# Designs tried in a protein design chat: VH-VL binders against Probable transcription termination protein NusA (nusA). Part 2

Target 1, 139 residues: Probable transcription termination protein NusA (nusA), of Halococcus morrhuae (Micrococcus morrhuae) (p15738)
Amino acid sequence: MRVTLSDTALRHIALFEDVTGASAVDCLVDDDRVCFLVATGEMSDAIGPDGTTVEQVEERLDKRVSLVENADTAELFVANALAPAVVHNVTISENASTVAYAEVDRADTGVAIGRDGETIETARRLAERQFDIDDIELA

## First folded at step 8 (VH-VL)

Design g7 (from f1 with heavy chain G27Y R57T)
Fold by OpenDDE, fold request of step 10:
Structure g7 (fold): chain C 139 residues (1-139), chain A 118 residues (1-118), chain B 107 residues (1-107)
Amino acid sequence: as target 1 above (139 residues)
Amino acid sequence: EVQLVQSGAEVKKPGSSVKVSCKASGYTFSRYNIGWVRQAPGQGLEWMGYIIPILGTARYAQKFQGRVTITADESTTTAYMELSGLTSDDTAVYYCARDYYGSGFDYWGQGTTVTVSS
Amino acid sequence: EIVLTQSPDFQSVTPKEKVTITCRASQRIGSYLHWYQQKPDQPPKLLIKYADKSISGVPSRFSGSGSGTDFTLTINGLEAEDAGTYYCQQSYETPYTFGPGTKVDIK
């Protein structure tokens, strides 16, 4: 599903692209952090050697930056969004609502959730925007 | 070669409207915003607004809201700025400029002089 | 809106001297600050984007630095052709705003 980006998101994407040379297809903007949905296959470029490139983006945006790699399938997308947590399997249930169930390695549950729930929330927001997934549940 | 070519000078009466055109060429029109910046004689630069051609959405400086309309025609790769209710304070050179979503105005039109006088 | 100020307002410089122009933003804008040069009867010309990014075709003597609220444009070895007015501009948020400009004359 095509999402209309806000002007702020577009400005952040432009800066991101200028710094990293990678493309971002989506951008979630919060007060203190920004998440870029990086084009498939361009994550290494976005991160850069030892994370130096994404750090430059953080510095230039003056916000914390997180990166999620895009994917063609909802299952892989959800797995990417929960990285670096190890996701063993993702099942999409389509009923009255569409829910993704992600089987996360037991040791990585906290990682999947993230600090203050930021990772799982970001994943949910992106999944809703990109794949019309109404919710992501960790299993 | 990227070019922005603006319409010619205008002389207007107070209370009238002016519509300036900006013909863009040499690049993919829909990929860049077109901003409008004016400069009164001997004064600095003043941002009026911009349009995102691909969306057809324009943003305006509060000062000009309700009085300015920025549009873009992708079929002709032309942006327009219409300013109504002209007063002598609107006498200025009006520039269109290309902006890749806040990356800076990297190409400018030659400017259009608008003179408002009785 | 974000207000930009510049210092100095005017500067008369001998050729080959170093020129420093400062731009200050009323709030933190990261690197969303650009520099322009304008000569009489010409449109502005983009010199530096995103505080310190070089622009193709712009002489290397022009450089930018800074982040947050304080930015600097430096001309390392002013040339006669560099006479003009220099503006900073922020694109952090709308409305975009320009600094008042710094006029640079050649002695």
Scores: ipSAE 0.928, ipTM 0.968, lowest interface PAE 0.4, mean pLDDT 97
Fold by OpenDDE, look of step 8:
Structure g7 (fold): chain C 139 residues (1-139), chain A 118 residues (1-118), chain B 107 residues (1-107)
Amino acid sequence: as target 1 above (139 residues)
Amino acid sequence: EVQLVQSGAEVKKPGSSVKVSCKASGYTFSRYNIGWVRQAPGQGLEWMGYIIPILGTARYAQKFQGRVTITADESTTTAYMELSGLTSDDTAVYYCARDYYGSGFDYWGQGTTVTVSS
Amino acid sequence: EIVLTQSPDFQSVTPKEKVTITCRASQRIGSYLHWYQQKPDQPPKLLIKYADKSISGVPSRFSGSGSGTDFTLTINGLEAEDAGTYYCQQSYETPYTFGPGTKVDIK
């Protein structure tokens, strides 16, 4: 299901594209942070040398910015969304609800969760929007 | 070449409505928004609203809410602005302008003069 | 709505002098600020987008700076053809709003 972007998200994507030259296919807007779903293969452009490009986006938006690289499969998408945590495997279970089970390196569990759960929350929100995944569980 | 060509000048009575057209060419119509900005004689610029053609969704300034309607026809690549309940305060030059989602109005129509008088 | 103010309201400038126009926003808007030039009986022309990004076809003597609430348009070496009114405009949120304008005349 294709999600309709809010006007704010569209304005942020436009600025993001103008600064980075990379494309964003989705954008999650919160009060103090923004997450861009970067087109597959364009993450390096979005980040820029030593992160200088994404930092410019943060400055121009006046918000914290996180980036997630898009993917064609739900499994790879979930793995990308939990980066930089090392994900060994992702299994999609389709029952009454669709749940992604991500096997994360034990040492990277905290990374996958993120500060105040921001990483896992963002991953869940994006996965729901892009792949109709109802939940992501770390295994 | 990107062009926005607007309809001709209008003279209207108070209480009537006016519909201004903006024909866009030289670019992919559905990829950009069309905004409407008016300017009363000797005054500054006033944003009225914009439309996202691909979505058919318009946003309006509160001042004009309920009185203005902005539409877009992708088949003819034309945007329209209709303003009802006209008063002398609506006498102005009305501009359509292209906007890539808040990146600034990079191309403008030539303007349409609307005069409201008894 | 976000209110934009400009300073000064009017400038009479000798050719080749530096012109500085300021725009202040009532709240933080990041870099969502654009500058326009308007000449009599013409539509506005985009000069600078996103506070400091140049526009193709605009002379290099025009530049923009600032972020947050305070922005500046600079004309380094005013030309006779630069006479007109300059407006700032924010696109941070709807409704979009314009500054009141700064009129620049040539002495």
Scores: ipSAE 0.918, ipTM 0.963, lowest interface PAE 0.5, mean pLDDT 97
Fold by ESMFold2, fold request of step 10:
Structure g7 (fold): chain C 139 residues (1-139), chain A 118 residues (1-118), chain B 107 residues (1-107)
Amino acid sequence: as target 1 above (139 residues)
Amino acid sequence: EVQLVQSGAEVKKPGSSVKVSCKASGYTFSRYNIGWVRQAPGQGLEWMGYIIPILGTARYAQKFQGRVTITADESTTTAYMELSGLTSDDTAVYYCARDYYGSGFDYWGQGTTVTVSS
Amino acid sequence: EIVLTQSPDFQSVTPKEKVTITCRASQRIGSYLHWYQQKPDQPPKLLIKYADKSISGVPSRFSGSGSGTDFTLTINGLEAEDAGTYYCQQSYETPYTFGPGTKVDIK
């Protein structure tokens, strides 16, 4: 489905593509951070050797950057959005609302949540935009 | 290869309107924004606004809000800028320029001189 | 709205010398700064994008640098054809804005 991008998101995507050579499908822009939804198979180009390419993007945007790899299914998408946390399984429940239940390795619960909840919050926003998923719950 | 060709010079009376065309060729029209920049005699460059052809959305500098309309016709790959309520302060060269989402204006039209005189 | 200032307003330079033009933004704009050259009776020409990235067909004597709010265009070895006015422009946010220009003349 199509996602509406703001003018600012479009400008950040253009810079991202110019620096990395990778494509971004979506872009979440906050005051101090930006998240790029990277086209499937292009994460290594976006990250670069020892992370130097994505660090250049951060410097040029003057914002923290995170990357999520796109996926064609909701289940794989949610797992990708919680990376590098190990996700054993994702189940989509469609009752009054659509909820993704992610079975995350016990050792990785903190990684899946991220600092100040940024990882899980970003995952929820992308999942809502891309798959109309109302929430992600860690199991 | 890439070309932006603008309509010819115009002489206008105060209070009238001017519409400048910008015909684009040599690239995929919808992939780039078209911005409009003017330059009064002996002065610097002033951004007026741009259009995002894929979205049909235009943005304007506050100074021109309500007086300027920027449009695009995908079928003819032509952008237009119409400025109304002209005064002598609007005497300038008007440029269209191609922009890939803020990466800099890499190709410019030849400019259209608009003279507003009594 | 982001204000750009440039220094100097005017510079008369002997050929083969180094030209330095500065642009200062009223707030941080990341690398969303671009440089243009305009010769008399011509449209501007893009020289540098994103603060320091080269443009195909632009001589290598033109380079850009800068971070935060301070940016520099350098012409390393001025040539006669480089006479003209140089503008910086930000695209960090709309409305896009230009600096007031720096006129470079041959001494």
Scores: ipSAE 0.791, ipTM 0.904, lowest interface PAE 0.8, mean pLDDT 93
Fold by ESMFold2, look of step 9:
Structure g7 (fold): chain C 139 residues (1-139), chain A 118 residues (1-118), chain B 107 residues (1-107)
Amino acid sequence: as target 1 above (139 residues)
Amino acid sequence: EVQLVQSGAEVKKPGSSVKVSCKASGYTFSRYNIGWVRQAPGQGLEWMGYIIPILGTARYAQKFQGRVTITADESTTTAYMELSGLTSDDTAVYYCARDYYGSGFDYWGQGTTVTVSS
Amino acid sequence: EIVLTQSPDFQSVTPKEKVTITCRASQRIGSYLHWYQQKPDQPPKLLIKYADKSISGVPSRFSGSGSGTDFTLTINGLEAEDAGTYYCQQSYETPYTFGPGTKVDIK
């Protein structure tokens, strides 16, 4: 793994795994929120019936929680990080910097950005950590 | 079978140091932290710090910062705690304990009694 | 650092009765609270993790509840072998801290 997990991230991952039975590959920890990068194919376990499992994680952490499903390619990863926005295509441009251009359904631009930009900011942080992508731009 | 086996009892003079070993077996050593907890006679439990093998770092309680060094040797699956500048207030039983990233100390060593003359 | 307090300091209890021990944290710690039992001349034993989650091999009479700042350990039907000292411990942030302990004797 190319990223360093903080002591706090490791503790939150341990609690997440204990509650959900799903695995987390990465964890972004902020003062009032946590984002887990969930192992591919394990989002259902993490969310649980009617979202009750992830709600349990939120209560136990005393923080808001968001989930992103991991992927093996940068393109799919960026699309997953912008979920539930519909992403039609992702193009990676590698010049002086590496930028992902995500073609998002026009109706979903607001969803892809998220409240106060939280979704796009989280996506950018994960993409940089996991794939050395410098930025994500919505096209 | 998970086991943590500590080195034997020590009698020390004030101003000296003590190094307690904790040999772990029955699990993948690098997957768990090893914490150190002491208990003075008739007193409660006091967390001293722990080693985080996956990060290669240790964390210490502020009270012990500068006097305690916690290390681990993966090749021998052994953790160590060294406490320097001993006083009679350091007379206690010292425990090592296994910790999966803050999920509770699920296995404990038998304890090492350290007695500081004074 | 996070201070944990426990109540009561001591209780003497008739066998088969219910024992309740409380732990209060100086700040919110979510469910990062664990309970231990310690018998004389023995290391502590983990009873409950993450406030209310059971540990394999621990009798079902031991249960935990609470979150945030207020936590409770309950022994439903105390047995003679349960005499000892009970500690709460937080792992929300380092330095980890323990409560001062609650001694339980059998009357």
Scores: ipSAE 0.809, ipTM 0.910, lowest interface PAE 0.8, mean pLDDT 93
Fold by OpenDDE, look of step 9:
Structure g7 (fold): chain C 139 residues (1-139), chain A 118 residues (1-118), chain B 107 residues (1-107)
Amino acid sequence: as target 1 above (139 residues)
Amino acid sequence: EVQLVQSGAEVKKPGSSVKVSCKASGYTFSRYNIGWVRQAPGQGLEWMGYIIPILGTARYAQKFQGRVTITADESTTTAYMELSGLTSDDTAVYYCARDYYGSGFDYWGQGTTVTVSS
Amino acid sequence: EIVLTQSPDFQSVTPKEKVTITCRASQRIGSYLHWYQQKPDQPPKLLIKYADKSISGVPSRFSGSGSGTDFTLTINGLEAEDAGTYYCQQSYETPYTFGPGTKVDIK
């Protein structure tokens, strides 16, 4: 699925690419934070040594930045989106709606949810856009 | 080599319209925006709008809303700026310029002089 | 819209001297600020992008700094060929806007 990006998202992606040298295939823009969907295999470049590269992106955008690594499969995508929570397994159920069930390590449930639910919400938004997943449930 | 080549000078009557073309070459046309910037004699630079060729979506400065139309033809890698309801205040050099989604205008056309006079 | 101001309006400078031009934005724009040089009867030329990123082919004597609302273009050792008008431009949001320009003459 080709995602239609807003002008703002496109401008942020352009800056991200200029700073990191990595590619972003999607970008979620909120008032105080931005999430980049980093091309598969390019997360290391996006983060940089000790996170210095992504910090530069934050400084230049003047917003908090989170990164999610893209993936070829819905299962791996969901796992990546819930990082750094440890995901043991992801099952995709296709019925009237498509729901991803992520088995998260018990100790990392809070991590998967994130502060104020930011992580799980971002994961849901990206999964919907990239894989037509209607919902992500933690198991 | 990246090049933007604009159409020739125009002399127009008040109330008429002008359409300036900008032929792009030397790069993937659909990957960059084309912006339009004008400059009245002895004045500064004024952004008019830009087109995102891959989306066919244009954005305009409020000052020109309803009077300017920016389009792009991917098959000919040419962008167009049409300005209607011309007045003497529209006398200026009009530039097209390449913009990678807000990273600055790195390549410019040579400019098109538009003169509006009775 | 975001309003950009520049200081000074005009400078007359002796060759080899340092030139400093300031650009101020009416609101925070992160690093979405670019600098251009324009010579008579020529289109503008991009000098610096994203506040401090160098552009290929631009002499190293040109540098940029700043973030948020205050930005500076510096020419370390002005050359005669550097005479012209310099503009800042923001791309933080539409409409894109330019500063009023700073004219630099050679003494």
Scores: ipSAE 0.906, ipTM 0.956, lowest interface PAE 0.5, mean pLDDT 96

Design g7 (from f1 with heavy chain G27Y R57T)
Fold by ESMFold2, look of step 8:
Structure g7 (fold): chain C 139 residues (1-139), chain A 118 residues (1-118), chain B 107 residues (1-107)
Amino acid sequence: as target 1 above (139 residues)
Amino acid sequence: EVQLVQSGAEVKKPGSSVKVSCKASGYTFSRYNIGWVRQAPGQGLEWMGYIIPILGTARYAQKFQGRVTITADESTTTAYMELSGLTSDDTAVYYCARDYYGSGFDYWGQGTTVTVSS
Amino acid sequence: EIVLTQSPDFQSVTPKEKVTITCRASQRIGSYLHWYQQKPDQPPKLLIKYADKSISGVPSRFSGSGSGTDFTLTINGLEAEDAGTYYCQQSYETPYTFGPGTKVDIK
C-alpha cells in the first residue's frame, strides 16, 4: 500500500529531519500531537541524549510528539508501535480481515493502550497505512 | 548553482491575464516546492501560492483563489503562474521562490514586473 | 489566516549599533517563522529559518530568537550594507503570510 503524505505532514517531517538528523518515513498529524515513523536504526538520533532532541522537536512544533521505529515485517512493526510495552509475540491472522494479535506483558497492558487509548490507536493507524493490517488486538 | 530565471516584464490591459514562467536549474526540481510572491510598488511581500510537486497539487492564498493557477513542468524544470481578471491593483513585481516544505524561501527569481494599465 | 505584525515600522540606526526587530503572530506557530532581508530593487534574501537557525553565507551578526507568538531578529553591530527592509514569514499553515516589514536605515 502506497502511503500518501499531506502537505502538513511533509512540513513536519522537514522540521523533524532538520532538528534530529534522522529520517521519517511517515507522519500522523493531529491537532495536539504528531507521530513520526522513524527509519530503522535511527531512533537514538531522533530521541537524543536523555530525550533532549525529541523534546526540541516538541517545542518547535508546539505539539506532543511520539516516535515509532519502522520495521520490515508486520510482526516487528506492531511490536515497535506498542513500545515501550513489552510484546512477547505477534500473530497475524488473515481471514476476511487482517488482524494482528499482540501478546503484551500483563504488567504493560496499560502502557500498550496508552492514555485515552492514544498508543494503541496510533499503532492501528500506522499498521493499516504500512502493512494493510485492519486491527490490532491485545492478547 | 541554484538558479530561478523568470520571464520578462509584461504590460497588460485590465481584464486580461498574464502567465509568468520560472525556469529552475542546479537542483532536483521535484524535491522542492515553488512559491509565488508579489510586491506592489512601495509595498510589502504577499504570498500567492505554491505548487507541491510530489503531491501534484497547488495551494493558493484565498485572495487569489479562482484567479490564479500555478503549474509545473518536470520535463523543462519550469514553474508557471497565471493570473486572470487583471486590475490596476495587480501591478507588481512577481517572484518565484524555492521552498523545502516550509523551511523558508532560500532562492528567489529575479522578479517579473507586471504593469496593468489602459 | 495567520496575521504577522512587526515592530518598529522604521528604525534609523547609527553604524555598529544593535538593531532589534519584533514579529508577533496572531496564533501560536511553534518555530515556523523565517526572516528575510530585502535591499532596494532586489529579491528578498533568507537570513534565519525556523526562528533561530542560521543560514550558510549570512553574517553571524544576524540572529533570531523566540517561539510560539513572539519572535525577534537581532542585528548585533549594524553595517552599512544592512540597510533595507526586513520581513518575517510564517510557514505553520497555508496560506503562508509575511509581516508588513521593518525598514532599517543607516544614520
Scores: ipSAE 0.803, ipTM 0.907, lowest interface PAE 0.8, mean pLDDT 93
Fold by OpenDDE, fold request of step 10:
Structure g7 (fold): chain C 139 residues (1-139), chain A 118 residues (1-118), chain B 107 residues (1-107)
Amino acid sequence: as target 1 above (139 residues)
Amino acid sequence: EVQLVQSGAEVKKPGSSVKVSCKASGYTFSRYNIGWVRQAPGQGLEWMGYIIPILGTARYAQKFQGRVTITADESTTTAYMELSGLTSDDTAVYYCARDYYGSGFDYWGQGTTVTVSS
Amino acid sequence: EIVLTQSPDFQSVTPKEKVTITCRASQRIGSYLHWYQQKPDQPPKLLIKYADKSISGVPSRFSGSGSGTDFTLTINGLEAEDAGTYYCQQSYETPYTFGPGTKVDIK
């Protein structure tokens, strides 16, 4: 599915790529935070040594930045989007709607949800855009 | 070598329209945006808008909204800027410039002088 | 729109001296600030992008610094060929806007 990026998202991706040398295939822009969907295999480059590279992106954008590594399968994608929470298994259920059920370590449920639900919300938004997943539920 | 070559000087009457072309070469046309910036005699630079050729979408400064149209033809790698309802205040040098999504205008056309006089 | 101001409006400088030009934005724009040099009867030339990123082919005597609202272009050792007008430009949001320019003459 082709994703339409806003002009702001495109400007942020351009800056991200210039700073990190990594590619971003998607970008979610909110008032105080930005999430980049990093190309598969390029997460290390995006983060940089001890996170110094992504911190430079935050400074230059003047916003909080989160990174999600892209994946070829919906299951792995959802797991990556919920990182650093440990995800044991992801099941995609296709009925009237498409729902991903992620089995997360009980101790990491809060991590998967994130502060004020930001992690799970971002995961849901990206999953919808990239894989037509209507919802993500933690199991 | 990256080049932007613009059309020649124009002399126009008030109320008429002008269409300036910008032929791009030396790079993948669809990867970069084309912006338009004008400069009145002895004045500073004024952004008019830009186009994202691959999407065919353009953005305009509010000052020119409804009066300017920016287009791009990928088959000829040429961008166009059309300005209607010309007045003497539109007398300026008009530049096209390459922009990678807000990374700065790294290559510029040579400029097109547009003179509006009765 | 985001308004950019520059200081000073004009400088007359002896060759080899240090030149400093400031640009201030009406709001925080992160590093979305670029610097240009324009010589008479020529289009502008990009000198610095994203506040402090060097551009290939631009002499190393040109450097940029700053973030947020306050930015600075520095020329370490002005050359005679550096005479011209310098502009800052923001790409944080549309409409893109330019500073009013700083004219630099050589004594």
Scores: ipSAE 0.927, ipTM 0.967, lowest interface PAE 0.4, mean pLDDT 97
Fold by ESMFold2, fold request of step 10:
Structure g7 (fold): chain C 139 residues (1-139), chain A 118 residues (1-118), chain B 107 residues (1-107)
Amino acid sequence: as target 1 above (139 residues)
Amino acid sequence: EVQLVQSGAEVKKPGSSVKVSCKASGYTFSRYNIGWVRQAPGQGLEWMGYIIPILGTARYAQKFQGRVTITADESTTTAYMELSGLTSDDTAVYYCARDYYGSGFDYWGQGTTVTVSS
Amino acid sequence: EIVLTQSPDFQSVTPKEKVTITCRASQRIGSYLHWYQQKPDQPPKLLIKYADKSISGVPSRFSGSGSGTDFTLTINGLEAEDAGTYYCQQSYETPYTFGPGTKVDIK
């Protein structure tokens, strides 16, 4: 198994799956927020009509929730983790460290960073856990 | 049919240990946690801890930390709870129960009465 | 450690009438609250999970509500077989904890 899940992450995943019917392959748990890495193709189930399903998850957890769709390639994965920012291209550089360079639409740089850097930090954590990527840099 | 079958009643002396077994059947053993809950005569339910098979770890209530050991053997689909340093306060019915990561204990063993008598 | 309290400690209820049991948590626990029934000399039985979600094989007269810190189990139309003690339990964090129980007798 590539990633290790805490007791708390397993409990939150179980609630998430019970509410949404979608599968989560990873879960990042912080004091006031949770991010679920949703199985590929299951984001619509997780979000629900007009976001009502993921809103129910937030209510039941009493925490803010974000969702990232899993992907089989590092490039698509990084792009998914920066959604809803428009990502034109992702290049993976492998030298002393592995760095993903994400070409984000100039209008969306703030979206890609997110509130207090939450989006980019979450993306970095997931990319490290799932693909051994050491950093994400916005081009 | 999901079943949890526990070992039989025990009478123990103060200062000794007891090890209760919980044989699980009718489901994939490693997909669920096994928790241990006790109930002293005339009292409510008290969670002691659980084992998390996919992590290979156990968690204990602080009250029992250092006295309780919870283990599992997947090859026999059996969980065990060992409580050491017994006193009369440990006289209770001990239950094992299945838990899907905090979704509630959906199946329970029949209970094992442990009596600690001088 | 999260403390759960229950009210009332005991109620004696005429068959067919409504039973209401409350559970209060010492901190917010979202919907991580479950309800159990225990009959004399038997293990507990899960009735409601995640505050209000039904369990297969449990009669529909049992329902749950609430979130955060205040939760309610309702029995709509008590039957003789429902006599027993009812417990709430939280799984928001370890150690899991139970409420002290509410005994329901048939009048």
Scores: ipSAE 0.810, ipTM 0.911, lowest interface PAE 0.8, mean pLDDT 93

